# Ledger of designs, part 89: VH-VL binders against q0aze0

Target 1, 268 residues: q0aze0
Amino acid sequence: MKIILVNNRFKENTEKKAQEIAGQLSALNVEVIIDNGLDEPYAGTVDFIMVLGGDGTMLRAARRYGQRAIPVLGVNMGTVGFLSNIEINELAEYLPLILREEYSLEARMMLEVAVFQQQSLLTRVFCLNELLLRSNSPRMLSFALEISGQKLEPYRGDGLIVSTTTGSTAYSLSAGGPIADPQLDAFIVTPVASHIINKRPLVVSPEREISLHLLEEREAIIGIDGQIKMDFGAENRVLIKRAPHPLLMVNLKAKPFFTSIDRSLQRQ

## First folded at step 25 (VH-VL)

Design TC3
Fold by OpenDDE, look of step 25:
Structure TC3 (fold): chain C 268 residues (1-268), chain A 122 residues (1-122), chain B 113 residues (1-113)
Amino acid sequence: as target 1 above (268 residues)
Amino acid sequence: QVQLVQSGAEVKKPGASVKVSCKGSGYTFTNYWMHWVRQAPGQGLEWIGVINPDSGGTKYNQKFKDRATMTVDKSISTAYMELSRLRSDDTAVYYCARGREHETYLGYFDLWGQGTLVTVSS
Amino acid sequence: DIVMTQSPDSLAVSLGERATINCKSSQSVLYEYDNKNYLTWYQQKPGQPPKLLIYWATYRESGVPDRFSGSGSGTDFTLTISSLQAEDVAVYHCQQYYSTPLTFGQGTKLEIK
């Protein structure tokens, strides 16, 4: 077996733990690759990904490896979040199951975000939570939203979030979006401080495509999972669709989403 | 060994064009944004633009948008920067630089080419 | 464009003494969503390309001696060499990557007094 340990280079405790776990796994004849985010994603074949840290680390891992259809286990290290399945102190207990591949998987839809510069593809990113478009100034944006070729009335506001159901408990929630069942595949389109008072979030089929572009010469930015930043101007366009592959999240420990949602939100 | 190797020094006349190459090795060429930065003699650094070696997507400093052209040949892990309509103030060392951040062109540079001196003189 | 201004333009410091270089951005390079400062420092020796020293304002690149440190947030940043060594003679550059165009300071020449 070959396992990638994903940790956060900016959190020393996760680095130390990764080294410790790597040693333990090596003693069990498991090949281990440690990915702290500084280097390019490991290109070789692996059987399992273990994410050490919080939701942020999971999001990064998802973007780096999600398209490879590899089981990904979130191991929480004392943080509050929605994306970890077990605690670090539980790892020893569940390690035998991991090594025997005795676990269930939960498929989580990801976004495929394509950013264009004029008519050329600038970059494509797969992400687990959301794409954010927001103004880079105190002034409101005017932007066009298209869903499956249907042009909606221009949006005017501070920005817009296109989120997965997984991301519904992230920034979308803060912006007034609905909490979505993570077992449901859907886009959540949440306005950020819309000029229209009654502008409501949209729940959109994952079969549809979402396009965004500015209707005026304004400085804006796009954010991906709250970690990736890009400029966004009139010469840019974003195309969002369901990623061709979901993130395969390992489920070792039952975590009832709806019964724990209040607890999780209260801790944030 | 991870490195960027650039083409040799160039001497050009005003009005001419120059094309500098940058070959990456020791890493996955398409996983890193490739930036171009120049430095006039005794001056600071100036960002020219960036290219996504995978998609070919580019973003230029508007100062150079009408004169600079960045391209890549993925098959040989090589990036190119062509600057046209050269003038004397284009005399500089031109660097290719690898962006550390994989997912955005907004980044800092962890790997640099050795530089290519381009001299523009009558 | 975000203008980066370093101070001083040149600095002479005795061996073993502290060297301090400042970098100011015309607007904040702090991104509120990740709470990171999009600021980096480079060291450039004659005839060589710049070398990465500090990224995200405060994180030292692997292989960079501990005597180098970055500090600051928002618009004001500082590169500090706690005890200047002979090999530290170089030009130092700050760079923002908050938005395009990416911009650099004018550089600070550090010499031994």
Scores: ipSAE 0.911, ipTM 0.949, lowest interface PAE 0.5, mean pLDDT 94
Fold by ESMFold2, fold request of step 26:
Structure TC3 (fold): chain C 268 residues (1-268), chain A 122 residues (1-122), chain B 113 residues (1-113)
Amino acid sequence: as target 1 above (268 residues)
Amino acid sequence: QVQLVQSGAEVKKPGASVKVSCKGSGYTFTNYWMHWVRQAPGQGLEWIGVINPDSGGTKYNQKFKDRATMTVDKSISTAYMELSRLRSDDTAVYYCARGREHETYLGYFDLWGQGTLVTVSS
Amino acid sequence: DIVMTQSPDSLAVSLGERATINCKSSQSVLYEYDNKNYLTWYQQKPGQPPKLLIYWATYRESGVPDRFSGSGSGTDFTLTISSLQAEDVAVYHCQQYYSTPLTFGQGTKLEIK
């Protein structure tokens, strides 16, 4: 069995713990690859991914590995969030089950984001929570949203969020979007400080394609999962689809979604 | 070993073009954004642009947009930067540089080529 | 474009003493959503390409001596060498990567006094 341990090198206790766990697994004849976020993603075949840390570390793991249809376990190390399943002090208890593959999986929809420069593809990235389009100046944006060939009336405001249901509790919520059950597959489209009263948040079929571009020359930014930043200008367009594969999250310990929301949101 | 190796020094006349190559080895060439940066004698560093070796997509510093062309040949892990309509003030060392950040071109450089001196003189 | 201004242009510091180089951006390079400063420091010795020292304003690259440290936020940044060594004679550059075009400070030449 071959696994990836994903940690955050900027948190010392996570880095040391990853080395400790790698040693324990190696002693059990498990091959371990450590991904601390600085090197390129491991390109080889693995059977399992273990994420040591909070939601931010899980977001990076999802972007790097989520399209490989590999089980991903979130292990909490003191940062309470929505994406961990077990606590670090419980790992020894659950390790035999992990090694025997005695667990269930929960699928979480991801986004595929294609960014264009002029009319050519600049890059494709994946996203677990959301794409944010926002102004990079005090000036409002004027931008176009198209959903599967249907052109909506122009938007005017600070920006727009296109999120998954998993991302409904992140920036989308702060911008007035609904909390969605992550078991649902949908896009949630949430305006940011819209000056057009009729622009309500939209819940959109995951089968749709969403396109965004600016209608005026303005300095804007696109952000992905609150961690990846790019310039966005009049020469750019972004196309958003459901990613080919969901993130496969491991369930070892029952964690009711709605109770978890209350705990996590109260702590933030 | 992980490295960027550039083509050799060039001497050009004003009005000509130059094409500098940069071969990456020891890493997955298409996983990293490739940047071009120049340094005129006694001057600071100046960013020319960036290319995504996977897609071929580019972004240019506006100063160079109508004279610089960046391309890649993925089959040989090589990036190219061509600068046309050369002037004497284009005399500089031209570097390729690898961006450490995979998902964005907004990044810093953990690997640099050795540099290619381009001299433009009558 | 974000203009990066270093001060001083040149600096002479006695061996074993503290060297301080400043970098100021014309606008904030702090991204509120990840709480990171998009600023990096490089060391460049004659005839060599720049070498990465500090990234995200404060994180030391592997293999860089612990006498090098970065600090600051927003628009004002500092590279500090706590005890200058002979091998630290070089030109030092800051670079922002908050937006394109990516821009560098003009460089600071560090010498032993």
Scores: ipSAE 0.874, ipTM 0.927, lowest interface PAE 0.6, mean pLDDT 92
Fold by ESMFold2, last read:
Parts: sequence; C-alpha cells; structure tokens
Structure TC3 (fold): chain C 268 residues (1-268), chain A 122 residues (1-122), chain B 113 residues (1-113)
Amino acid sequence: as target 1 above (268 residues)
Amino acid sequence: QVQLVQSGAEVKKPGASVKVSCKGSGYTFTNYWMHWVRQAPGQGLEWIGVINPDSGGTKYNQKFKDRATMTVDKSISTAYMELSRLRSDDTAVYYCARGREHETYLGYFDLWGQGTLVTVSS
Amino acid sequence: DIVMTQSPDSLAVSLGERATINCKSSQSVLYEYDNKNYLTWYQQKPGQPPKLLIYWATYRESGVPDRFSGSGSGTDFTLTISSLQAEDVAVYHCQQYYSTPLTFGQGTKLEIK
C-alpha cells in the first residue's frame, strides 16, 4: 500500500511526528510519501492520503489531491475542527482497518476556480471551503455577479464569498451566511459588508456557473481557502463551478456534525 | 538534478530585441510559475513578469508590458522572455526563477537560472 | 507598487559578531486570512544568482545555517546573523510577494570588519 502523509511543516511539532508515523507505517511495509507543503504534489498513484493536523492542513491536501478520487483521512493533532475523523493517539487502533480498506467515504463538494487575465486563462485552482473576493484598500468594490448567465444588480461593498457547504462554517459564517449540512451540494454566496441593504446570502444549485468581475478600476484580491492569494483587478474575471470530483473523506469513527458544531466554532 | 539553464550572453544595439531561454529539468515544468527578474550592474533586482507554463497565462510588470513577451514550449520544458526596443539601460543580467508556490504567482523563488548577461550598446 | 527599503546600504561587522539588516515595506505585507507575512530574504554572492535564505519572514530554508534568522511583521522586518562567518560576505535582498509587481529591496552589502 502506498500512502501520502500530509503534514504542515510550519507547525512546530508536526514534522517530527510525521516522520515517526512514516517510520511506523514503513515498518508495516507501507510505502510513504511525505508532503509537507514545500515541494510539488506527488504525481504517482497512491491508495490513501493521511492528513496530520487541523482543518488548514486538510484544505491544502484537498486542493492538491482532492480531484484524484483518493480516500483522505483527517487525523487531529490537538485542535478541534470540522475535517478530522480520528485523533492522533487513536491511529494505532484504526490502522488495521485502514490497511484492510474497511471504512466508508463521505463526499464533500469542491469548487473549481478559473482565473482569467483579460480573455486568457491565467490559472485553475480547486477549493474546499471558499473563494473570497475582497477590496485591497479602504475603498469599496463595485462588482458584477453572474449566475449561469443571469446578471444580478451590481454589488457594492467590501467583497463576496462563494463557498461550499463545507465552507459554510468558515469565513462565510462570519459574513452572515448560513451553517449548511456538508452532505449537501450547493454554493453559498455571501456578501461582505454590502452597501446595498437587500443583497442577502444566496444558496445556489451546484449545477450553476458563477462569474465575478469588477465594474471599475480598483485593487482587489481573491483568496482561496484562506491560504491562496492572488491579485484581482479590472482586467480579471473569475469563473466558479463545481469541481469534477468531490473530496472523498474517510469515516472510521462516527463524528456527528451537528453535535460538534459548538465546540468546533469556538476554535474559529 | 533540479536546475534552470539559460542561454548565453548577448550583445545588442539600441532598438534591437533579445530572446533569452530558460530550460527547466529535474522537476515537473508545468507545476511551477516561471518568473523573469533582471539585475542591472551594481543595482538591485527587478521583477519583469511571470508565466504559467501550463496555461500560457502571463502577468507583466507594467514597466515592461509593451516590450516584454514571455512564452513557453512545454514539449522541451523551456521558457522564453523577449525584450524589444532595447535601450542602454536594459543592460542587465536576466534571470529565470521558479516560484515555489504552485497555486499562485504571488511567491518566492527557490530555484534560479545562472543568469544571462544582455549588453545594450552602440 | 509596494516599495521595499533596506537599511543600511552596506554594513561591516566583525567576525563572530551579530549582523542586523532591516527591510521596510511601504504597506503591510501581512495577509490577515492566513496570518503570514509575504516576505523573503535572499543571499547573493558575487557572480551568482540569489539564493533563498528565509521565507514567510521567519522560516529558514533547508541547508541554511542556524545563525540566520528572520523576524518582524507587517511593514518592518529584520534579518539577523547571530555569529558572522567569513562565508557570509554577500549582498542580502528582501522581497515582498504580497502583490504584483513583486518587488525587492535595493540590497545590503555585508562585509567583514
């Protein structure tokens, strides 16, 4: 069996622990590829992805590997979150089940984000939680939102969040969006500090295409999963669709979403 | 062996153009943004622009947007930067540099080419 | 454009002593959503391309000696060499990557006193 072990090199304790776990797995004849975020994603075929850390490390793993239809297990290393399934001290208990592939999968919708420079594709990035469009100055943005060719009245404000249901408990929530069941597929479109009083959050079918562009020359940014940043100006447009594949999250241990909401939100 | 290898030094007259090549090896060429940076003699570093080798999409420093053209030939893992209408103050060492952050062009450079000296004089 | 200003332009430090190089940006390079400073330090020896030392303001690149450290946040950043060695004679550059155009400080030449 071949596993990618994803850790976060920037967290003080995780690199050494990742090496310990890799050693334990190798002793069981499991081939381990460590991804600490500094090198390119591993391109070869693997059977399983194990993420050591909190929700932030899972976000990076999802962006790198989520489109490969590979089971991804979140292993919590001390911080309560929404995306881990087991605790690090439980790994030995669950490892036989992992090796025998005795687990279920939960699909989580992802976004496909295409960024254009004028009329040309600049880049394409995947996203588990949200895309944020936000002003990069004290001045408000004036921007256009289109949903499957339907042009909404112009937005004015600090920006906009387009999230998945998984992202409904992240920045979307702080901007006034609803908490959504992550088993649902939907876009949640939430204005940020809107100057237009009646621009309410929208819940949108995952079959729609969402397009954003600025209506006047302003400096803005787009943020993806709170971790990837790009410039966004009058020459740019972004197109958002449901990604071709969901993230396949491993369930080894029952982790009821609704009973865990309060604890998880305290940490965000 | 991970490396960027650039074409050799060039001497040009004002008004001419120059095209510098940069071949990447030992890594997946299309997974990394390729940047171009120059350094005039005794001066600091100046960013020219960036190309996504996968899409061909580019962003330019506005100072160069009318004169610089960046392209890629994916089949030979090679990036090119052409600077036209050369002036004497374009005399510099031109570097290609690989951005470590693969998801964005807003990044820092973990791999640099050896540099190509371009001298512009009559 | 974000202007990066280094100080001093040149610095002479005795072997084994501490060297401090400062970099100031004209606007913050801290991105509030990831809480990271988009600031990097390079070392450049004569006739060579720059070499990565420190990224995200404080993280040391693999193979860089422990005597190099980065600190600071927002607009003010410092590169520190705790015990200067002869091989550390070089020009040091800071670079921001918060927004395009990506910009560098003018460089600081470090010499043995």
Scores: ipSAE 0.865, ipTM 0.924, lowest interface PAE 0.6, mean pLDDT 92

Design TC3
Fold by ESMFold2, fold request of step 26:
Structure TC3 (fold): chain C 268 residues (1-268), chain A 122 residues (1-122), chain B 113 residues (1-113)
Amino acid sequence: as target 1 above (268 residues)
Amino acid sequence: QVQLVQSGAEVKKPGASVKVSCKGSGYTFTNYWMHWVRQAPGQGLEWIGVINPDSGGTKYNQKFKDRATMTVDKSISTAYMELSRLRSDDTAVYYCARGREHETYLGYFDLWGQGTLVTVSS
Amino acid sequence: DIVMTQSPDSLAVSLGERATINCKSSQSVLYEYDNKNYLTWYQQKPGQPPKLLIYWATYRESGVPDRFSGSGSGTDFTLTISSLQAEDVAVYHCQQYYSTPLTFGQGTKLEIK
């Protein structure tokens, strides 16, 4: 059996713990690949991914590996979040179940984001929480939103968030979007500081395609999961679809979403 | 061994074009953005642009957009940069450089080619 | 375009002494959503390509001696060599990657006094 341990190099205790867990697994003849975020994603076949850390580390794991249909377990390192299933001190207890593949999976929708320069595809990236379009200056943006070819009235404001239901508790929430059940597949489209009075958040079918482009020359930024940054100008367009595969999150321990919302948001 | 190997030095007349090659080996060529940077004698470094070897998509420094053309042949893990309508002030060492950040072109370079001297003189 | 200004243009420092090189950007290179400074430092010896020293303003690249350190945030950044060695004679460049075009400082030539 081969697994990937994903950690964050910049958080010292997760690096040390990853080495300790790798040692334990190697003693059980499990092959371990450590992904601390600096090297390219591991391309070979693996059976399981273990994420050591908080929601941010899970976001990187999802972007790197979520399209490969590999089970992903979030292991909490002390900070309450939305994407961990077990605590680090429980890992030894659950390890036999992991090795025997005795767990259930929860599917979480991801976004596929295609960024264009003029008419040419520049890049495609995946996203677990949200794409943010925002102004990169004190001046507001004027931009167009299309949903499956249907052109909405132009937007004017600081920007727009296109979120998954998983991302509904992230930046979308701060911008006035609803909390969504992460079991739903949907886009949540949340304006950021809209100058247009009647622009409300939209909940959109996952079968739709969402397109964004600027209507005036302005400096803007695309942000993905709060971690990936790109320039966005009048020569750019972004197209957002549901990703072909959801993130497959391992469920070893019951963690009810609705009864834990307030506790999880207190960390914010 | 992870490396970028560039084509050899070139001498050109004003008005000509030059095409520099950069072959990547020891890593997955399509996983990394490939940048081009030049350095005139005794001068600093100047970014020319970037290409995504997976999509072929490009982004150019506005200064070069009308004269520079970046391409890739991913079957042989090789990037190319062509600079046309050469002037004497295009005399420089031209580098290819690998961006460490996989998901964006906004990054820093953990691997550089050895450089290709292009001399433009009449 | 984000302009990167290094100071000094050159300096001479005695072996074993501290060397300090400054880099200033014309606008902040701190991104609020990841709280990272999009700034790196390179070392370049004659006839060689630049070599990565420091990334995200403060993180030392693997294999770089611990006498090299980066500090600063926003618009003001510093590369420090705590105890200069003969092998550190080089030109040092800062680079921002907050936005395109990616831009470099003019370089700082470091010599042994």
Scores: ipSAE 0.875, ipTM 0.928, lowest interface PAE 0.6, mean pLDDT 92
Fold by ESMFold2, last read:
Structure TC3 (fold): chain C 268 residues (1-268), chain A 122 residues (1-122), chain B 113 residues (1-113)
Amino acid sequence: as target 1 above (268 residues)
Amino acid sequence: QVQLVQSGAEVKKPGASVKVSCKGSGYTFTNYWMHWVRQAPGQGLEWIGVINPDSGGTKYNQKFKDRATMTVDKSISTAYMELSRLRSDDTAVYYCARGREHETYLGYFDLWGQGTLVTVSS
Amino acid sequence: DIVMTQSPDSLAVSLGERATINCKSSQSVLYEYDNKNYLTWYQQKPGQPPKLLIYWATYRESGVPDRFSGSGSGTDFTLTISSLQAEDVAVYHCQQYYSTPLTFGQGTKLEIK
């Protein structure tokens, strides 16, 4: 069995713990690839991904590996979030189940984000939580939102968030979006400090395509999962679709979403 | 061996064009943004632009947008930068540099080519 | 464009002593959503390309001696060499990657006194 072990090299001595766990797995004849976030993603075939850390480390793992249909287990190392399933001190207890592939999977919708420069594709990235469009100056943005070719009235304000239901508890929430059941597939479109009356958050079918571009020259940025930043100007456009594959999250331990909301939000 | 290898030095007259090549080896060429940076004699570093080798998409420093053209041939893991309408103040060492960050061009460079001296003189 | 200003332009320091190089940006390079400073330091020896030393303002690249450290946030950044060695004679550059165009400081030449 071959496992990718994902950690954040720069946080909480996770590098030392990752080496310790890799040694334990190797003693059980499990081949381990460590991904600490600095090198390119491992391209070879693997059976399982284990993420050591909080929601931020899971977001990076999702962007790197989520389209490969590989089971991903979140292992919490201190801060309770929305994306971990077991605690680090429980790993030994659950390891036999992992090795026997005795677990269930929960699918989480991801976004595919295509960024264009002057009609040419610059890049595609995947996203588990949200895309943020935001002003990069004291001045407001004027921008266009299109949903499956339907042009909405122009937006004016600080920006816009397009999130998954998983991302409903991240930036979308602080901007006034609803908490959504992560088992639903949907886009949640949340304005940021809109100056246009009647611009409410929208819940949109996952089959739609969402397009954004600026209507006037302004300095803006796009952010992806709160971790990836790009410039955004009048020469840019972004197209957002449901990603071809959901993230396949491993469920070993029951984690009821609705009863854990307050605890998870307090830890954010 | 992970490296970037550039084409050799060039001497050009004002008004001509130059095309510098940069071959990446030992890594997945299309996974990293490729940047071009120059350094005039005794001067600091100046960013020219960036290309995504996977998509071919580009962004240019505004100073160069009408004169610089970046391209890639991903079948041979090679990036190119062409600078046209050369002037004497284009005399510099031209570097290709690999961006560490996969998902964005807003990054820093963990790998540099050896540099290509371009001299523009009458 | 974000202007990067280094100080001093040149610096002479005795072997074994501390060297300090400053870099200021014309606007903040701290991104509030990831809480990271989009700043890096390079070392450049004569006739060579720059070599990565420090990224995200404070993280040391693999293989860089631990006498090199980066500090600062927002607009003000410092590269420190805690005990200067002969092989540290070079030009040092800071670079921001908060926004395009990517920009560098003019460089600081470090010499042994």
Scores: ipSAE 0.873, ipTM 0.926, lowest interface PAE 0.6, mean pLDDT 92
Fold by OpenDDE, fold request of step 26:
Structure TC3 (fold): chain C 268 residues (1-268), chain A 122 residues (1-122), chain B 113 residues (1-113)
Amino acid sequence: as target 1 above (268 residues)
Amino acid sequence: QVQLVQSGAEVKKPGASVKVSCKGSGYTFTNYWMHWVRQAPGQGLEWIGVINPDSGGTKYNQKFKDRATMTVDKSISTAYMELSRLRSDDTAVYYCARGREHETYLGYFDLWGQGTLVTVSS
Amino acid sequence: DIVMTQSPDSLAVSLGERATINCKSSQSVLYEYDNKNYLTWYQQKPGQPPKLLIYWATYRESGVPDRFSGSGSGTDFTLTISSLQAEDVAVYHCQQYYSTPLTFGQGTKLEIK
C-alpha cells in the first residue's frame, strides 16, 4: 500500500505530525509520500490520500489529486470546517480500517475552470469549492453571464461566485447563497453585492456550462477556492463546467451534514 | 538535477531579432509556468512575460508592444523567447525563471536559468 | 503598474552588524481573500541569476540561513540580515506578484564597510 500525506507547509504542527504518521505507517510496511504543497504533485500511483489540517488543505489536495480517483480522507487538526471526517486523535483507531480498505466513499462534484486569454486557453483548474470573480477596486463590475448559450442580462455588482454544492458552505454562504446538500450535484451562482438589492442566487444543473467575461475595460480578480489568484480583464474569459471526475472522499465516521451545519451556524 | 539551461550569448544589430532557448530538466516541464526576465547592465530586473507550457497560453508585459513572443516545445521541455526589432536598450541578460506557484502565473521564481547575454550594437 | 521602490540604493555594513533593506509598493500587495502578501526577496551575486530568499513576505526559502528574515505587510516590507557575513555581499531585489506586470524594485547593493 502507498499513501500520500498532504499537509500545510505554513503550519509546522501539520508537518511534524506528517513525519510522525509517516514513521508509523512505514513501520507497518506502508510506503508514504509527504506532500506539503511546495513541490509539484506526486506523479506516481497511490492507493490512499490523508489530508492533515483543515478545509484549506483539503481544497489544495483536491486540486492536486482529485482527477486521479484516489480515496481522500480529511483528518482535522484543531480547525473548524466541513471537509474533515475524523480528528487527528482518532487516526490510530481508524487506521486498521484504512489499511483493510473498509470504508465508504462519498463522491463530491468538482468544477472544471478554464481561463482564456483572448481565444487561447491560459490555464485549466479543477476545484472543489468555487470560482470567484471580484472587482479589484471599490467600483462595481459590469460583466456578462452565459449559461448553456443563454445570455443573461448584463450583471453589475462587486462580483459573482460559481460554487459546487460542497462549496455552498464556504464563501458562497457569506455572500448569501443557499446551503446545499453535498450529495447533490449542482452549480450555485451567487451574486456578490449586486446593484439589484434582491438579486437571487441560481441553482444550475451540472450538465450546463457557465461563461463569464467583463463588459468594460477594468481590472478584476478571479479567485479559486480562496487560494488561487489571477488577473481578469476585458481580454479574458472564464468557462466553467462540471469536472469529469468527482473527488472521492473517505467516510470512516458518521458525520451528519445538516446537524453539523446547524451547529456551525449557531456559533456564528 | 532540477535546472534550467539557456542558449549562449548573442550579438545582434539594431532591427534584428533574437531567440533565446531555455531547457528544463529534473521536473515535469508542463507543471510550472515559465517566466522571462531581463536585466540591463547595472540595472534592476524587468519582467517580460509568462507562458503556460501545458496549454501554450501566454501573458506579456505591455511594455514590449508585441515585440516579444514566447513559445514552448513540450517534447523537449524547452521554452523560447523571441524579441524582434531590437534596439540598443535591449542589451541585457535574459533569464528564464520557473514560477513556484504552479496553479497561477502570479508567482515568484524558485529556479532560474544561467542567463543569456544579448548585445545589440551597430 | 505597481511600482516597487527599495531603500537605500546602496548600503555598507560592518561584518557581524545588522543590515536592513526596505521595499515599498505603490499600492498594497496584500490580498484580503487569502490574507497573503504577494512579495518576495532575491539575492543576486555578480555574474549569477537571482536566488530566492523570502516568499509571501515572511517565509524563508529552504537552505537560506536563519539570519535572513522578511517582515512587513501591505505596502511596506523589510529584509533583515541580523548579522552580516562576508558571503552576503550582493544585490538584493524585492518583487511583487500581486498583479501583472510583475515588477521588481531597483535593487539594493549591499557591501561590507
Scores: ipSAE 0.926, ipTM 0.955, lowest interface PAE 0.5, mean pLDDT 95

